VH-VL binders against Uncharacterized protein At4g17700. Designs and how they scored, part 36

Target 1, 164 residues: Uncharacterized protein At4g17700, of Arabidopsis thaliana (Mouse-ear cress) (o23610)
Amino acid sequence: MEEYEFLVRVREAGGFDIEHLMDTKPSSCVIGCREFDNNDDYNAHIVLFARMGIHKYNMIQGTNLQLSCVEKYNYRSPRVYSAFYITLIAKDPDACNSLVTFQTRVVEEGFNMTKLSCNIARPKPGPQENAALPRHSVDLEPVDVFYKGSLPEWPPEDAFNDNI
Below, E stands for the ipSAE of ESMFold2; O stands for the ipSAE of OpenDDE; V2 stands for 0.75 times the mean of E and O plus 0.25 times the DockQ between their complexes.

## First folded at step 18 (VH-VL; framework fv_lutikizumab)

Design f04 (from z04 with light chain S31N T53E; at its last look DockQ between E and O 0.48; V2 from the best seeds 0.00; counts 0 for: pae E 5.2 > 2)
Fold by ESMFold2, look of step 18:
Structure f04 (fold): chain C 164 residues (1-164), chain A 118 residues (1-118), chain B 107 residues (1-107)
Amino acid sequence: as target 1 above (164 residues)
Amino acid sequence: EVQLVESGGGVVQPGRSLRLSCSASGFTFSEWAMSWVRQAPGKGLEWVAYIKYEGSNKYYADSVKGRFTISRDNSKNTLFLQMDSLRPEDTGVYFCARERDYEWFDYWGQGTPVTVSS
Amino acid sequence: DIQMTQSPSSLSASVGDRVTITCRASQGIYNYLTWYQQTPGKAPKLLIYDASELETGVPSRFSGSGSGTDYTFTISSLQPEDIATYYCQQYYNLPYTFGQGTKLQIT
């Protein structure tokens, strides 16, 4: 089936950079894409998901990256979950405000963000280039007002060094 | 609580047919893809068949293609496996399993045994 | 078809030991891999999905790692209730395929 074959191609591409595939997307596939420019307002959910990814990375790596803007996201919404592949620009104040293209995958299960998990949170693999990107205000809410379910799960810190 | 209850297994001769059922409760059955997975006695797991939530997309392992038919009745929250031309190698416990659209199996039934022998 | 090879096929260990089970795919599967636990006479239970993500309610002593073709499942401190057979499964491509299983026993 054409839907299954398209999903394999998306998986092979990693889910974040799939623009070259979208002209071949079957109508049966529920995959959407959004790219942002300097005239776009962000919706609150995408900003929240972007901040979750940055927060997870900062906690694990001991960094202080800050969200600068969201470049794009792709999402897949079968009936029982939504998966968001978000590409964003983060700023590192501790590295002379250098810009980092950053990727995060957030999965939403249940109505109104009842369960959220963040499965990928990383600088984009490969070469990084500085970019002059449009800046715009974000529609932010405090994190605790959007979370109605459990927080994302984190590995225990001692699991990294259990070498017997 | 998610529950999956298989039925319809038994002992049959080679070449005969069986129809397995899986009754689902505790979740909105019509929103989930479903699979059958089998386990021969003392052996590992083998995926058998997949059906999408609306019943149109179906996939089969090569070992059962042309002999088995997966189907579902969303109005009765029931998954089916019609097994025709049964062979001794089809012997095993048959589990129904709930899955996220082409992904992993998060809940399994307890299984129904099928024995195909002379 | 993608072949999944588990090692070892059986394993004996003591309570408190660190247990490691490996799963090798015949091609890259891009972390589309799950680990299941099956107690004798019971249905399999999902422990880990996406190679490394712990399912809700699964104890933190279980973990998964790996990439490409090579994946590892670890129990950091073995408990008596962990006696089971463990299976990996790839869901990168159809047909879904499982490793042959690793039977874990306590000495």
Scores: ipSAE 0.135, ipTM 0.660, lowest interface PAE 5.2, mean pLDDT 82
Fold by OpenDDE, look of step 18:
Structure f04 (fold): chain C 164 residues (1-164), chain A 118 residues (1-118), chain B 107 residues (1-107)
Amino acid sequence: as target 1 above (164 residues)
Amino acid sequence: EVQLVESGGGVVQPGRSLRLSCSASGFTFSEWAMSWVRQAPGKGLEWVAYIKYEGSNKYYADSVKGRFTISRDNSKNTLFLQMDSLRPEDTGVYFCARERDYEWFDYWGQGTPVTVSS
Amino acid sequence: DIQMTQSPSSLSASVGDRVTITCRASQGIYNYLTWYQQTPGKAPKLLIYDASELETGVPSRFSGSGSGTDYTFTISSLQPEDIATYYCQQYYNLPYTFGQGTKLQIT
């Protein structure tokens, strides 16, 4: 399979649920699927990115969703940037702590996070199955205090709603 | 500052060959994919060819496939477009563009004009 | 190939006006859309990527929206320096394809 053809398939799948495509992944494609693991060196960053997505959504929608756990994340890392497709479970305190599957795409550009962007932040489209109680709670301790500050204002709501 | 400077354009007869060059500066050239995009006089933009970091992957528009060859020399920060069997419809301004990996073009050169006429 | 239909082909507006350009793809392109500005005799300039993301250094009066097959480009308050031809481009699949362009003039 050609590299661009594989990318098209990834794009068609939305980038979040692409595990079934990985057996056909060309070696030239720097794309991977990972389950969230507390022992992963990127765990803290993924949690931060997950929180960023939730924060964006909350700011736009006026909600107060809280990160419960990260289920999985996929990544695409060309030489000049890294994109993370994160699937997480969020709690809605305004809805009796109901759980919702949430998806966010975060892109890191530059060697030292010179630019961080989030263009997808939404509940997972489709029938929300009662999200099973998350097996792994997100420990808030791994979040570096440096990143606990207020985030800037985000673009309008329509910028982050993907009706794919 | 990112800079792309095209050269090698000119006037040629149909069936002849021309080689375009694009000199890149202000960024790590080998970390970026590159493309050629052309614009016929008074017309819109048309993608021509793509080349990845080390040149392992190349793609062409159907209109130029088999006639044009994209290549690069990373040691010289230069992108090339070898154009063979030129046709009048190949006439236009040729731009080199820096491309994110199969994504958008964030920087463009000023372009070099190519005229194919009898 | 994915066809990009851009409209209108040309428009005239006054300084301060809101300007809207539309682009329709022949199939869903999943927000893999870019908007470029090209002034006469110059290279295209990136304005918007991923349908709605503003490129660094681009004025906030420019914006993009849309999903599926339908996308819009907007200038909230037209300025004299905005006289140019604007193009949409999809990068969902190869070959990359552009809209026909919209020539914007100021009355």
Scores: ipSAE 0.877, ipTM 0.947, lowest interface PAE 0.5, mean pLDDT 92
ESMFold2 (binder alone), look of step 18: mean pLDDT 92; pTM 0.938

Design f05 (from z04 with light chain S31N D50E; at its last look DockQ between E and O 0.33; V2 from the best seeds 0.00; counts 0 for: pae E 2.02 > 2)
Fold by ESMFold2, look of step 18:
Structure f05 (fold): chain C 164 residues (1-164), chain A 118 residues (1-118), chain B 107 residues (1-107)
Amino acid sequence: as target 1 above (164 residues)
Amino acid sequence: EVQLVESGGGVVQPGRSLRLSCSASGFTFSEWAMSWVRQAPGKGLEWVAYIKYEGSNKYYADSVKGRFTISRDNSKNTLFLQMDSLRPEDTGVYFCARERDYEWFDYWGQGTPVTVSS
Amino acid sequence: DIQMTQSPSSLSASVGDRVTITCRASQGIYNYLTWYQQTPGKAPKLLIYEASTLETGVPSRFSGSGSGTDYTFTISSLQPEDIATYYCQQYYNLPYTFGQGTKLQIT
């Protein structure tokens, strides 16, 4: 199929749940998928992006969700930016540690990760709401700030690595 | 500073050809998809053609398909539009515009006028 | 092809007024929509992308909203330099298509 026709299908699916489309992807598309199991290591920037989404949601909604794990992410990486659609599990300590599947979209712009934006941050919608998800934007601090020191206090860093 | 400078417009009779150029500077041209967009006198905007950053995918509006050819030379930071079999309906200002890959146009040139008349 | 219909085609307003322009797509476009400003004799300038995200350097009096087929562009307090024609454009699918434009004049 044509590259833009494949992109239309990805867009209609909302970018988060696209695994079923991948065997029809034209080779010219720069779209990839990664799924994690409980013994995979995450790279540091995926954890940072997941925490940014949760922090944005907590700030807006007045909640205290904590990152529990990352289930998967999809990315689209044309040469001038990368967009990450991250599906994660958050824990709500104020609701008896209940788990919620959560979605966040983070865009990394420019060479060497000089600007990050988070424009989707929310609990995964019900079965009828996973296409063309609502979007909003926030400007974030530069990547160098996020990688030069400790991660933000929320969520606790040890939630993902109890062995090191 | 990003610059896109169109050239090659002019006044021609129907059935003749023009070749438009768009010279790019201030950014890494080979990383950006490009489009041509036109505006007839006193009218709105019409997308004309798209080319991917490495030149492999090209798409055209139906009104120009088979008559216009978009191309690029990334070693010279130049976008082209070869316009053959020109019609009076092709009259307008032609803008080159850059996009991130099937997305919005974040920078536009100032345009080059094309007039096709008897 | 996705038809984009803007309303109104023209309007006049006074400095300080709240101005609203609407854009309707012939099908759902999933927030893949931009708003451009074109001042007379010049190229279009990007104001808003992804329906609601303000481009860097664009004044905060500009905003966008909407979903599905119905989108709205707002100037919260009209300024003299805002005289222009405004266009919406969908980038959900090819061909990219534009609304017919809204010419904004100041009384």
Scores: ipSAE 0.561, ipTM 0.809, lowest interface PAE 2.0, mean pLDDT 84
Fold by OpenDDE, look of step 18:
Structure f05 (fold): chain C 164 residues (1-164), chain A 118 residues (1-118), chain B 107 residues (1-107)
Amino acid sequence: as target 1 above (164 residues)
Amino acid sequence: EVQLVESGGGVVQPGRSLRLSCSASGFTFSEWAMSWVRQAPGKGLEWVAYIKYEGSNKYYADSVKGRFTISRDNSKNTLFLQMDSLRPEDTGVYFCARERDYEWFDYWGQGTPVTVSS
Amino acid sequence: DIQMTQSPSSLSASVGDRVTITCRASQGIYNYLTWYQQTPGKAPKLLIYEASTLETGVPSRFSGSGSGTDYTFTISSLQPEDIATYYCQQYYNLPYTFGQGTKLQIT
């Protein structure tokens, strides 16, 4: 399969549930599927990205979803950027701590996180299967008192436009 | 600052060949995919060819397949378009564009004009 | 090939007006859509990507929306410097295809 054809299939699948496509992945495609492992140092970034997605959603919808666990993430990493497709479980304290499967796409551009963007942040479309109790609770480190308060509003898309 | 400068355009007769060049600066050229996009006089934009950052994958529009060859020299920060068997319908301004891998074009050159006429 | 149908082909409006351009894809393109601005004699300029994300440095009066096959480009308050031809482009599938363009003029 050609690289382009594979990418189209990935796009058609939405990028989140693409495990079934991976057996046909061309070697030239830098696309991978990973189960979330709390023991991997890289997972700290994934958690941050997951939180970013939840935060964006909360700011837009006026909700207060909280990250419960990360189930899996896929990545596409061309040389100039990395895109992460994260599937997570969130708790809704406003709905009796009900669990909801949540999807977010976060893109990192540059070597040192020079630009981070989130263009997808939503509950997973379709019948929300009663999210089984998260097997792996993300041990939320106690939030430093410094960060206790109202979260800042999500910056508008033009917030970093240099009107110079 | 990202800069792309096309050259090599000119007037040629049908059936002749022409080689376009695009000189890149202001970024790590070898990390970016590149494309050629052309615009016929008074017409819209038409994608012509794509090349991956290492040159391993190339794609062409059906209108130029078998006649045009896209290539690059990363050591010289230069993109090329070899145009063979030129036709009058190939007439237009040719732009080189920087591309995120199979995504949008964020930077364009000024273009180089190509005229194919008898 | 995915066909991009852009409407209208030409538009005349006054300074300060709200301008809307539409682009319809022959099939779903999943927000893999870009909007470009091209002034006469110049190269196209990226304005919006992923259907609604504004490129850095682009004025906030420009915006994009849509989903599936239908997308919209909007200028909230037309300025004199906005005289140009605008193009939509899909990058969902190869070959990349552009709309036919919308020539915007100021009355």
Scores: ipSAE 0.790, ipTM 0.905, lowest interface PAE 0.7, mean pLDDT 91
ESMFold2 (binder alone), look of step 18: mean pLDDT 92; pTM 0.939

